VH-VL binders against Putative glutamine--fructose-6-phosphate aminotransferase [isomerizing]. Designs and how they scored, part 8

Target 1, 262 residues: Putative glutamine--fructose-6-phosphate aminotransferase [isomerizing], of Saccharomyces cerevisiae (a2p2r3)
Amino acid sequence: MCGIFGYCNFLIEKTRGEIIDTLIEGLQALEYKEYDSSGISIQGDELESLNIYKQTGKISSLKEEIDLYNLNKNLPFISHCGIAHTRRATHGGLRRANCHPHNSDPSNEFVVVHNGVITNFANLKALLMAKGYVFKSDTDTECIPKLYKHIYDTSIELGYNLDFHVLTNLVLKELEGSYGLLCTSSHFPDEVVAARKGSPLVIGVKGKTDMDVNFVEVEYLDQEEDYLKLNTQTKSSGNVLAAAPVKYNTCLRKSPPFVHNT
Below, E stands for the ipSAE of ESMFold2; O stands for the ipSAE of OpenDDE; V2 stands for 0.75 times the mean of E and O plus 0.25 times the DockQ between their complexes.

## First folded at step 1 (VH-VL)

Design G10 (framework fv_gatralimab)
Fold by ESMFold2-Fast, scan of step 1:
Structure G10 (fold): chain C 262 residues (1-262), chain A 122 residues (1-122), chain B 111 residues (1-111)
Amino acid sequence: as target 1 above (262 residues)
Amino acid sequence: EVQLVESGGGLVQPGGSLRLSCAASGFTFGDYAMNWVRQAPGKGLEWVGQIRSKAYGGTTHYAESVKGRFTISRDDSKNSLYLQMNSLKTEDTAVYYCTRDLYWESGYFDYWGQGTTVTVSS
Amino acid sequence: DIVMTQTPLSLSVTPGQPASISCKSSQSLLHSDGKTYLNWVLQKPGQSPQRLIYEVSNRFSGVPDRFSGSGSGTDFTLKISRVEAEDVGVYYCMQSIQLYTFGQGTKLEIK
């Protein structure tokens, strides 16, 4: 159904064009040939701003969409974190509003790509709508960046100054199901969070010296969750990759009716 | 050419039932969200309910005034939309229109049927 | 639920005069995807409703340039620069950000 990919360069200069190409190639490397939508999020032109580019159709449609923005592809970034997503759908097209990445608000304060299922998303959506958040998409993913913003704003109002690590832990405590996600935020520049529960997530590191890519494959019980914080460490430099394989639509894994066990 | 044709309207007594149909042609019906909109005599337009495409779960949503009494369904193999109306009230008297929306529900409503009249009276 | 309020409820214009219709929503119609989900529908006397404008300012194919939509957030306007006899009818605004709600309609008549 869905594939996610993230790419960070830490103290290894990359141009915007190189970053975009790496994210798109990462999605292609997931070997998902028949996808119906794709999207990426990268740093914008203004300090700490985030931009989202997404489109229905094959990845060539996304590349054409990005080209319409006449981005300065030669703009260099000594450190940058970007995230990407691709999705398959059957019987008709895929709504652009349903494409990942999803955001918390028009200013893109929190941006998320995700695969898997958030089983309590309907309850979270109802709660967030009661708090004034507006939902247009039919994806469970949209509740995640909005939940990030709600918890972030509430923490600020209560006088707390949370780092991205702590904020993410609070968000994950509210999510149920089996999932993998990547999150970036304008409030936490040069950082990306990779988190998972019951779904594989692979992280690779390639050092400045062109060493072999080292991957860490993580597997947990559905009742357990974990997350990883990737940031710009001045003591270490390198490229960091995070990827999760394409997942099938949950409709293909039709569970039997709920039954109480004795 | 896109065409939507409603049928099934008529006169019914309060508490009765009617089933409306909307026959679609000239487009890929299954790709669109479908809506029922009604208009009481001399009044404005009122949205009644929607059904999403199967790719988006085939979920249904209803106006508060009809929840629990009306049911929307679709048959993509027959390019048809249905509205099952139960426990009809005099306030349900209206012309009922079928209209399509883009699958991402922009409110596009680019084509409308001619309408079918439902009269609920004793 | 989102309430849509139109003003005026009716107006009469001499052919060639401009017309302006206001539409206000109880909540912002701007979605996090950057789009504003406000549409306009026209119903001519004795006819089914027909398409006019989508997403605030986009005219449907076949809609004359004399029609223009504008606005943001909760405040929207439909303008007809030079009203013609064929423009007689009831104009409805409609939000599509949270299901669908129509305004009460504005009846446009020729003097």
Scores: ipSAE 0.000, ipTM 0.418, lowest interface PAE 17.0, mean pLDDT 77

Design G11 (framework fv_gatralimab)
Fold by ESMFold2-Fast, scan of step 1:
Structure G11 (fold): chain C 262 residues (1-262), chain A 121 residues (1-121), chain B 111 residues (1-111)
Amino acid sequence: as target 1 above (262 residues)
Amino acid sequence: EVQLVESGGGLVQPGGSLRLSCAASGFTFSDHYMNWVRQAPGKGLEWVGQTRNKANSYTTHYAESVKGRFTISRDDSKNSLYLQMNSLKTEDTAVYYCTRGWEQDYYFDYWGQGTTVTVSS
Amino acid sequence: DIVMTQTPLSLSVTPGQPASISCKSSQSLLHSDGKTYLNWVLQKPGQSPQRLIYEVSNRFSGVPDRFSGSGSGTDFTLKISRVEAEDVGVYYCMQSIQLYTFGQGTKLEIK
């Protein structure tokens, strides 16, 4: 069993260091002694760029790997969505390339963490390889971000301007099997999509004043796909039953040294 | 069959520069961390530097003895690894080996034949 | 910087006899992931270094079972149960927990 974790802040400033610490702490809460790899994806230094950090071993190995990059941990983000994953030894080989997150291309235009099994991945991989995509891992997961990229590029060539939500629906229609996933994209900054079919996925929203998300229950949509779109214009769509995130607001309740009412 | 072939070694004066190359074949080069290791005449092995793969943003690391003077780089389209050596010192005299990181886990599983760098006046 | 110290510097063995090489690190090579990042590399005369053992005791594919690694924390041993002529060379231990450093090497010779 794999573990998936995502963390978004919206209109509440967090430093890169705080974001990384939150993702790692989330993974540690999910940690089981048989997990043998982990990874995270966060925003890079370039505008709307995404970086991936992943490593074999326990979550502490990932933390040590990240420390070697000498990142500017004081860099602030008013809005940010990060995703994270831990994996068990029984899924694929013990290789760094097999760790999640997986990406669509060298520019990390789409980045995915996933648990479950994509039963038609061999056919999807063959299709994508014929289109020029290069696969680096032995995992079924890697077809997902590459499929996102292929559908996105094709839609742009045909003159469509797809929402991340609509793009995700198109991707999910091509996937067979059982899965839970989170996806971020440089084309859709400040957004994360979550989707599941046959696998548990819990997404939470922090408090009444924050736009932080961790765990939320979801249900079927019109196309029999389960997903949740989270961005600066949060929406409830169709049969999705999820608590709507709330805008962060400066609240003077319980503020030291004293509080004013009205 | 995995092959790593180094080239570019030679005789150079102290303070000079030299660029080493390593041509890789028989595996997906872009997936692997790549390293340079050197061996001075009659001495042991010394790790020189590493470049990680594209998935790790091509990050580089260096031994303290060469930091600021040597630059490691790679060209995945040509399956090639490079070591740019500047401000060469007599103590840089060594056979330089190209090594592949084993499954990207920091272990070295394949080594090239080496190329000899001699720094003398 | 982690310092790796090997003993002995050189070793001469009659064919068929056992050989033992020790390696000591200046700090623990046990990672928080539960793995110990100690590896052994062999360089035969006139040849490039070649892989031998990873993570203390695991033989790389093709390495004969007469080679065995053991140890924990800061003290490690490489043993050859019955030395053969093809085993001559210099053996290096290597830590990979904090970048990479090698021991000074142990030269194994046949009488």
Scores: ipSAE 0.000, ipTM 0.411, lowest interface PAE 13.3, mean pLDDT 78

Design G12 (framework fv_gatralimab)
Fold by ESMFold2-Fast, scan of step 1:
Structure G12 (fold): chain C 262 residues (1-262), chain A 121 residues (1-121), chain B 111 residues (1-111)
Amino acid sequence: as target 1 above (262 residues)
Amino acid sequence: EVQLVESGGGLVQPGGSLRLSCAASGFTFGDYAMNWVRQAPGKGLEWVGQIRSKAYGGTTHYAESVKGRFTISRDDSKNSLYLQMNSLKTEDTAVYYCTRHYLGWSYFDYWGQGTTVTVSS
Amino acid sequence: DIVMTQTPLSLSVTPGQPASISCKSSQSLLHSDGKTYLNWVLQKPGQSPQRLIYEVSNRFSGVPDRFSGSGSGTDFTLKISRVEAEDVGVYYCMQGIHLYTFGQGTKLEIK
């Protein structure tokens, strides 16, 4: 029902416009004519800020929505991690609030795109609501960024300084079901997490001669669960693509995105 | 109150080197790209170079006239910007201004007092 | 390099009269993002340059409303509706679409 796409540039300068175009092109490569909503998340104008743009309709509707924000498309990024999503609604109303990405709070401290089903989301939502979190959508996905924030805040209160991959491991331990997800955070501006359980997720890396890409760790919670943390703070140059098409994994071949063991 | 204070200017012979400093206060220095702009005596303004914030990779860009000779750097823990000038030419004689990049736009919103560099024999 | 050309290079006005400064770029300053990357900077005698106008027509806080910027593409104008003694200085246009280049400056003097 859904397509997920992520794009990171590592020490290869890209403008905001180029990043947005790459994310949109990635979604178009995963396109299915029945998709009825899409969205992206990219870095904002301020240090450690994340913006979310999402809209019902075809991918072209999202592109037009983004154009209305009059963004500085010349703003350059030497390192950037963006995430994107397309969805087809099967149940309930088609609403902007139900489009991905979903966030943890109004400051977008954690932002997630997801496909699959979180089978225990009702229990997680009830616990998070009891702790003061306000839900805006009817999706199971929204519990994920809110769970990230809850665990993050609790860890800070207890005096811990968690790495993004450790935080992600704690979040994944609480999730049940099958899923593929990408997560970015204002607390971890040079990083993106890609995680899966039961759903395919393809990761490709492209670089110049002697490419060097940092993956902090690959952790398996069980034999069907894994995740990767991409760290752009080292002096390595390249582009990273991550995609999880639900319906057509062969659509990933439409553009020549590269696939490499990472 | 935003303040930028340049120092390190002086008289130097052609082929020599000089290091300029800019002390910033009144804002979160590490969040901003910073620039150097110069003005030769009786002439107009010329952009020299830029260094971006850590969030944007801390990368540098230079005007063609100084590329390969000048290096810009920063120390966010000290709220300081630097310009290392090597292989100085008579044409580099100017007042050098430290400027703050207008966040999110291609403009400079605050300028320092300037420091004078004179390259002559 | 984008070349910025200002006219006139110098002008003298009687207090209370209007002043107009032209700026022309060798290439369009309209980016595909819909923004036009033209800015104005003022340098008063014996002082550092100071901010004036960004993106053609937007005044910075503290800039009097008698200053206005206009234009599109390659042709731009800075206008002062009623010149005051404090407006004396050199006005520079600046492009920010491809790095940064300044016009040669226009010196405004009071008669």
Scores: ipSAE 0.000, ipTM 0.383, lowest interface PAE 20.5, mean pLDDT 78

Design G13 (framework fv_gatralimab; at its last look DockQ between E and O 0.31; V2 from the best seeds 0.00; counts 0 for: pae E 8.3 > 2)
Fold by ESMFold2, look of step 2:
Parts: sequence; C-alpha cells; structure tokens
Structure G13 (fold): chain C 262 residues (1-262), chain A 122 residues (1-122), chain B 111 residues (1-111)
Amino acid sequence: as target 1 above (262 residues)
Amino acid sequence: EVQLVESGGGLVQPGGSLRLSCAASGFTFSDHYMNWVRQAPGKGLEWVGQTRNKANSYTTHYAESVKGRFTISRDDSKNSLYLQMNSLKTEDTAVYYCTREPIYWDSYMDVWGQGTTVTVSS
Amino acid sequence: DIVMTQTPLSLSVTPGQPASISCKSSQSLLYSDGKTYLNWVLQKPGQSPQRLIYEVSNRFSGVPDRFSGSGSGTDFTLKISRVEAEDVGVYYCMQSIQLYTFGQGTKLEIK
C-alpha cells in the first residue's frame, strides 16, 4: 500500500528545512514500519521552480538523497505547498523510475503523487505517446502529470487561462478507476490540488491561536453542503481533521500550514 | 559470482518452435527484470523482450518483430528465464543472450550470458 | 520507435592514437528525472557483449579511464584517449529511456 501527504503554509513563514522535516514526519506518521520507497516535492531556489527528491529503501535513504544537494535549509517561504509519498515494503524490488512523485517533463511543470489504479492507463499512455510523451516507469501514475501538461499546453494554444482547479477537473474527467492524488505545478505556485475517488481524504487545518485568521478557502465540486462543513473543522487537541467519506472530487487550492507540536 | 547461462538453441525449420532457457546464479533472481537480446550472423544487437519482477506483476514487453510469436516467462523458484519461440522465420536465426537489469539503477543491462545459437533453415 | 544511428560503422586506429565514435538518437534521451539514458556496450571478438558506460559518461567498475562518454539531448560521443590492442571489438550505443534500442555498432580495428 501507498501513503500520500501534503503540507501547506500560507502567509506564515516556514524555512525549507522546516518544510522538509514536516513532510518527512508526515510520511512517518502514516504507520508504516518499513518503506521500500519515498519521495517529496518542494519549491526550489528560483521563483516558480519545483524540485523532486526520491529514493528506494528506508526513509533514511531519502534523507541521504536530499543531503547530496546541500540545500539552503534556512531559505524562507511565506507560502509553500509540498507533497510527499511513501510505499510500504513488499515482495520484489522497486525501481527508482517507479517512485513517486512523478512529473510531466524535465522542468517539473506538473508534479503528482497518487494512490490507486487508473484503469484506462493503456489508452491514456497511447494517446500521450502519440503526442510525443515518453514513458519510462511501470506505474499508471506517470500518465497523470503528462496529461496535465498536455491539457494545459493545449489550453494555452487555444487562448485560455485556466485556474488550477479547472485544469484539474479537465484532467480528472479523463481518468477512470480509483485514486487519491495531490498535484503541484510551477504554473500555479503556492497551490496544491487534492482529489479522491473511492478513498477517504483528511484535511487538517491550524491557524495561530492568537491573532491569525482560522479559516481557509476550500473549493469542493459536485458535493453536499454538509461534507464541506465537516472538512473545514479542526480537532481542538491536534492538527488532524476527520472527514466523512465522500465520492466527490475535492480540490484544495490553499491551506494554512500544519504546525506540529513535536 | 553472478552468472547467466543460456541453453536450448539448435536447428529448426521455418514455422517450427523452440524454447530457450536461461539459468541464473549468484544473485537474487526474483528481484531483477530480465531481457532477451539477439544478434543475427554478421549483424548488430537487437532487443527481443523483457519480463518484469513479481512486484510489477511479471509484465512483459516485446519488440514489434517478435510480438505475437515469442513469449517470455520466468520461474523464480528455479531461477530461470524462458523464451518460447513459435512460428519461427529464417530472420530469427541469431545468437540469443539473456541479460539482467540491476535493481539499484534504472534500465541498464549489467550482466550478459554467453548466448545460445538458433538456426532457422529448411 | 527511437532510432539510434552510429558513425562511423568501422574505424581503423593505430595503437596509442585516440578514437571517437558518434551516436545520434531520433529523439531526446533526457527523461523527466533529469537523467539522460544513453549507454555504451562493447563486444570483443568471440565474446558476448559487456557493459561499458551508463548515463552518458559513467564508467562501470573495471572500465579503464581511457574510455570517456559525453553528449546531451540527441548527440553523443564515446572517446578512447589511447587505443590499446585489447580495445578491438564492436561498440554499440543503446538508448534505455523507452525499453531498449541499439545502434548499428562500430567495429574498432587495429592497424
């Protein structure tokens, strides 16, 4: 099985080191005893850049991979959206090409982490290969960021300027099967979209207890009003929000940072 | 030491069938992707096909020139890779190599067998 | 299909002199992970193929320093700084971004 985790800070400064630590801790909290792969995506040094760090093996192997880059861990971000993925150890080795996150292109225009099965993967792959996309991994997930880029590029050529959630809905219309996914993009900095079909999604929201605004705008499409109210509630003793299971696609544009008390 | 040994080559008539084997030793066979590569007399190397490991559902891939006629399989309990060749053509005459992909790096052939010769002629 | 084109197809070199082999792909071998999936394989006379270079420029263990690889995108080069008698054989470039495709091979001979 796989776990996905996202961490966003909005209008509250976090350093790159704090963001990395939070993402890694989020993966560890997914109750896996041993990993066979893990990965994260965070913003780079340049405006509107995204970097991916991933590795097979234990979480310590991911930390070693990140350390190879000698990142400026003190670099501050007033707003940031990071994503992470992990897979529990199973039979057979996992190749690095199959690790999440997956991206659309060498410039990381779209980056995705995903759980589930895309049942029309073969058709999507054939379509995207005919458009010039190259597939190297064994995972159905690879089609998702490439589909994002294809639809995005087509929209630009036709003169549209789509919001990230609108683009995401166009992508999701083409996906068949089950999924939980998070997507970030260099075209939509400081945004993350989350979508689910056939699995629960939990969103934790925390503001400062003193003077900060304690709400976040969350866009839910094709959903009941009662679900929306439950998804924005917070647990008083922590940063965990329990949400009722839903069958609708949920796109999270911006959210406050999760602040761990550890 | 890591070793791959092919066997099962020989003479067959066009339209015939032949099954090649590759015995693996010195490594954990079940973790690795495996390939077949062939070399026609006096010609260069041609990739024939690949089988993935159990974690990737033993998925197979084939060169267009052999698709539908050749079947790759493996038996992890016997550390063995197989190539079933049906509807053989004279163009299939070649030395057939089995190859291993490393588990730490993507998409390389790090170990090659000695090869087994298949001759398809009337 | 990705087509790999090698030049020259045959090369005769005096021992101690350099050699250079070109390989061109019909499309970029740069994958979204930032790596370029071009490899070199050597087949010595009467032997099975053996590994030489991966990811454009990285020598496998046991490959002498006189072998070097370079290039990017679609254009790649294998160089031997000083050819020795043991270097004779056929050199193949191989793409590994989308399964596998080999170039036609370059036969290296000693004068």
Scores: ipSAE 0.012, ipTM 0.580, lowest interface PAE 8.3, mean pLDDT 80
Fold by ESMFold2-Fast, scan of step 1:
Structure G13 (fold): chain C 262 residues (1-262), chain A 122 residues (1-122), chain B 111 residues (1-111)
Amino acid sequence: as target 1 above (262 residues)
Amino acid sequence: EVQLVESGGGLVQPGGSLRLSCAASGFTFSDHYMNWVRQAPGKGLEWVGQTRNKANSYTTHYAESVKGRFTISRDDSKNSLYLQMNSLKTEDTAVYYCTREPIYWDSYMDVWGQGTTVTVSS
Amino acid sequence: DIVMTQTPLSLSVTPGQPASISCKSSQSLLYSDGKTYLNWVLQKPGQSPQRLIYEVSNRFSGVPDRFSGSGSGTDFTLKISRVEAEDVGVYYCMQSIQLYTFGQGTKLEIK
């Protein structure tokens, strides 16, 4: 089983070092069985660019890998969305290509972390390979960012200008199984998508004046498929945390804001 | 000392069968993807097939030229890789090498055996 | 299947002179992870093949600095800056983006 974690700060300044530490600590807190690999995706040095860091072995190996890039850890971000993944190999094994996050292309146009099973991934992979996409991993996760890229490119060719949430709904229509995912994209800066189908996902929000995290929940309204779009550009300031899996299939709700008047 | 030693080659008639073995020593065999690569007399290298490790469900892949005729298997308890060759053709005459891929890197073969010669002739 | 084509098929060089081998692939070897999956393998006379260069330009441990690999996309080059007698053999390029395909090999001989 895999663990996924996302961390967003919005209108609360955090340094790159603080963001990386939060993502790694979040993965450690999601302890499953012994880790075989881990990875994170964060904003690069250029606006709208995304970078991926991943490594086989324990989380300490990922920390060492990141240190080799000599990143400016003091670089501040007023808004930032990062995603993270740990994997215990039940499928795919201990290979670089099987480490998460997975991406769509060398420019990291779409980056995904995923938990669960995509039962139709063999058919999706065949379709995408027929369209020229190359697959090296043995995991079903790789089809997701490549499917995002294919649908996105096709939509642009047909003259559509899709919002990230609409694009995600098109992707979710093609995915079968029980899963949870987080997706970021260079085309949709300051946004992260959290989506699930038959698998629980928990989102927490922490405001400037709150000591506690306010949990956000999404109710099952009209269909089995669940979708949550996080737009850090238009939301009030706060830190957003997302983590899965949880034990039961639970509704996600937006909790009322707490006002302490202190 | 890391070693791969192939055996089982010999002379066989067209339409016949042979089973090649590769004995691995000096490393944890069960962690590695393994390949068979062949070389016809005076010709270049040709990839034959691959077996993945237990974590990847021992998945196998084959070159189109041998698909349906050759089968790769492994016995991790014996540190051994096998190539079962059926319906042999004269074009299968070659030196057969077993090769190892490193655990982390999926882009190259880092250890090669000494090879075993298969001659398919009437 | 990805086809790998090498030129020249044979090359004869005076010791101390440079040698250059070209390798072309039928499709790009650049994968979504940003790496290019082209490798070089050397087979010395009467010996098993041995590793030389991985992912275009990285020398394996023990490979002399006189060997260098370069290229991108579909066009790749292996260069030996000063050929030594021990460099005699057949050089193969190998793609590893979709399983494995070898070039036909380039035989390097000393004059």
Scores: ipSAE 0.552, ipTM 0.780, lowest interface PAE 2.1, mean pLDDT 81
Fold by OpenDDE, look of step 2:
Structure G13 (fold): chain C 262 residues (1-262), chain A 122 residues (1-122), chain B 111 residues (1-111)
Amino acid sequence: as target 1 above (262 residues)
Amino acid sequence: EVQLVESGGGLVQPGGSLRLSCAASGFTFSDHYMNWVRQAPGKGLEWVGQTRNKANSYTTHYAESVKGRFTISRDDSKNSLYLQMNSLKTEDTAVYYCTREPIYWDSYMDVWGQGTTVTVSS
Amino acid sequence: DIVMTQTPLSLSVTPGQPASISCKSSQSLLYSDGKTYLNWVLQKPGQSPQRLIYEVSNRFSGVPDRFSGSGSGTDFTLKISRVEAEDVGVYYCMQSIQLYTFGQGTKLEIK
């Protein structure tokens, strides 16, 4: 069993240290059993950069690992999205590579934490490998960020600039199984997408005052969206972009730009 | 003691086939990724390919130079790694090493066999 | 494919003197986990290759402290503070960020 935790500050200044602490504390709060690995993803020093820190062992080991990088913990962020994960080894051995978060590529264009099982990961993996992706982990989750990148790159090549929500929907269409997942991307700074199918996911909003949560956009299973038919290119190679409607339980979008400080 | 022992090397004509074996002992073979690395006479080391463990569906990777000709497989019940080499070329002449990747590290080679010699010649 | 380039290709050193080998990668070996996947392997004469250093600067068990690795991104160095007779062999840098590729090797000899 795995636990995922996301923390976003929006137009409220938080330091990197505070963000890290919050993520770690969130993971600790999820701890009901002994976990054997943990990890976080946070924004790097540069805009549109994401860092990943992960380690086998206890959460304390992750803390120690992070401390080794001597990060500027006082760096302020007016808006930031971080994601975190802790797990017991179920799929794959106790390896650092199997720890979440998983990334699309060394530049961390897409970063994912996942609770659940992607049942068609073998097929996805084969497809993505044929596209040149190299897998390092033994986990089914690793397919997800790579799929994000594949769909994103394809969309760009076709001249489309998809928003993170639409991109996520396209990814989810290809996933089978159960999942609670969080995804961040360097292409979408200060955004996080959350999706669930079967696995539980809880969203909390905190403001200085009682705030209306109407700024949180949630899509439900019964909502059907017309997705961009990116398959228009006759290229015979196994295009994962199926035009089939996708149903999922929940999808969270970022707050609209005019929404007050949360 | 952790040990890897290669076998199956020999002389073969161009276009021929050869199967190498690597016997593992002293560790839980089934949990480890395994690699083949070769060294042509008087030359440097070249990675040939990798096979993953059962948990990773025995996924394999190959160097471009051997892709389509070489196949890596394993039998966990026998603690054995194999390299099937087809359509052999003179440039495939080398000592072939079996290597182990440790479980707790992402991508390293920590144990090497003694190697087996493959000679492709007319 | 990541190309690894070593310099020099051969080095003759007087016992007790220091040695330095350079390795350059065609792309950064820094991964998203903050680790740099550069390794050093030593092949002594008539022997199989053996592990020496991982992640730029970490010595494997049994490797003497006279060996040190350094570098970042695409530029790396292996140093031997005091070369001994037992250090004779061919040194290879190896990237492991994307599968595996080796440098050309550097042959270390004693004068």
Scores: ipSAE 0.020, ipTM 0.516, lowest interface PAE 6.9, mean pLDDT 84
ESMFold2 (binder alone), look of step 2: mean pLDDT 93; pTM 0.950

Design G14 (framework fv_gatralimab)
Fold by ESMFold2-Fast, scan of step 1:
Structure G14 (fold): chain C 262 residues (1-262), chain A 123 residues (1-123), chain B 111 residues (1-111)
Amino acid sequence: as target 1 above (262 residues)
Amino acid sequence: EVQLVESGGGLVQPGGSLRLSCAASGFTFGDYAMNWVRQAPGKGLEWVGQIRSKAYGGTTHYAESVKGRFTISRDDSKNSLYLQMNSLKTEDTAVYYCTRSYYDEWLGAFDIWGQGTTVTVSS
Amino acid sequence: DIVMTQTPLSLSVTPGQPASISCKSSQSLLHSDGKTYLNWVLQKPGQSPQRLIYEVSNRFSGVPDRFSGSGSGTDFTLKISRVEAEDVGVYYCMQSIQLYTFGQGTKLEIK
């Protein structure tokens, strides 16, 4: 089906080029010969902006697409969270619009990569379209970032100031089916959400030297929903990797599942 | 109704400047890549340039014939697309159409077209 | 640039008879995604261009089924099975694999 990958650096300066290379290398490690599209999302030139780059074909097609933007690859980030995806077409068309990441709106307020099937997506899509959201793809995934945006906007209108993990729990309660997903948001800079239900997801943390991977404390919202939050502002210096390969024949199948710390 | 309406065309002298506008209605303008296509009197269609949605960085691409002289911009809050034309040549005389990319921002066909606005570059 | 060449440049047809327009590209329009990015646009006299066919053979909504597109690689054909008076206009092929270029157009007239 799909592979997802995320990379965060915490208080260890990385250039945009280094971040892109790490995301691409992560996708290549998950690549099977049947994968036929890929994409990434990284921070843009403005402090809280997010950009999406995606393309059909092999990962080399994505690299060509990124090169067309003439990005400043020397731009440094002391903390950054990026997400990435590679897909095998099984259902729906093989079109660029169907590639992940998917977004909530033209400003990329919420950006998602997803592995799995959202069984109630038709009802969610109908609700969101009635509220003015425009869907570009044939994927079930696109309802997720748009649902984030809808719930976020409604909470602001009601006077609430939700943390990213609380917002995510509200979104996950509306989703049915199986999923592994990563979400970033311009409203929650330097944070990434990783969530799963019925699909494996591996989280690793590298220490300051970037040689050893150690499991570090993560915030769990609800063990039943297997949600966790990664907050770069409160973590020790290091890097975080998250990966979920193809659902049915994963190369990381032997990796342990989430553990609840409390 | 889905509609694109161009304006700002007129008569201008060689070397002059002109700014075209395209007003969009009936769809979420900010979600689409937008294009300018022109047609010289009695000639065929020529693609001028494209601006992608903000979600894909708002990048711009131009036909070689206008590169360095024309600039495309957009204002999603006003549902408007612009073409700033500088250093105009008599060869730029044409009807200028605003058009929307269908579905895919790089590989998409053009599905919605405006009525066009006429630019005449003459002394 | 990818060069698009159409033949014939003009065609006169009696209503109810078929019409066929050829389009050739200077290089393959087949993308690594398995799709071929050739499109057709129609411009009726005194009107703006309008959508007709995308990705070789897919009709846009509202386009009658008497219009059909076919082809692969560098050779493409637009066919009208039974020409109606309303079909008069200039037909353009357009590649969208490497930016955008149009053919020179084929003018369809009624006898």
Scores: ipSAE 0.005, ipTM 0.465, lowest interface PAE 11.6, mean pLDDT 79

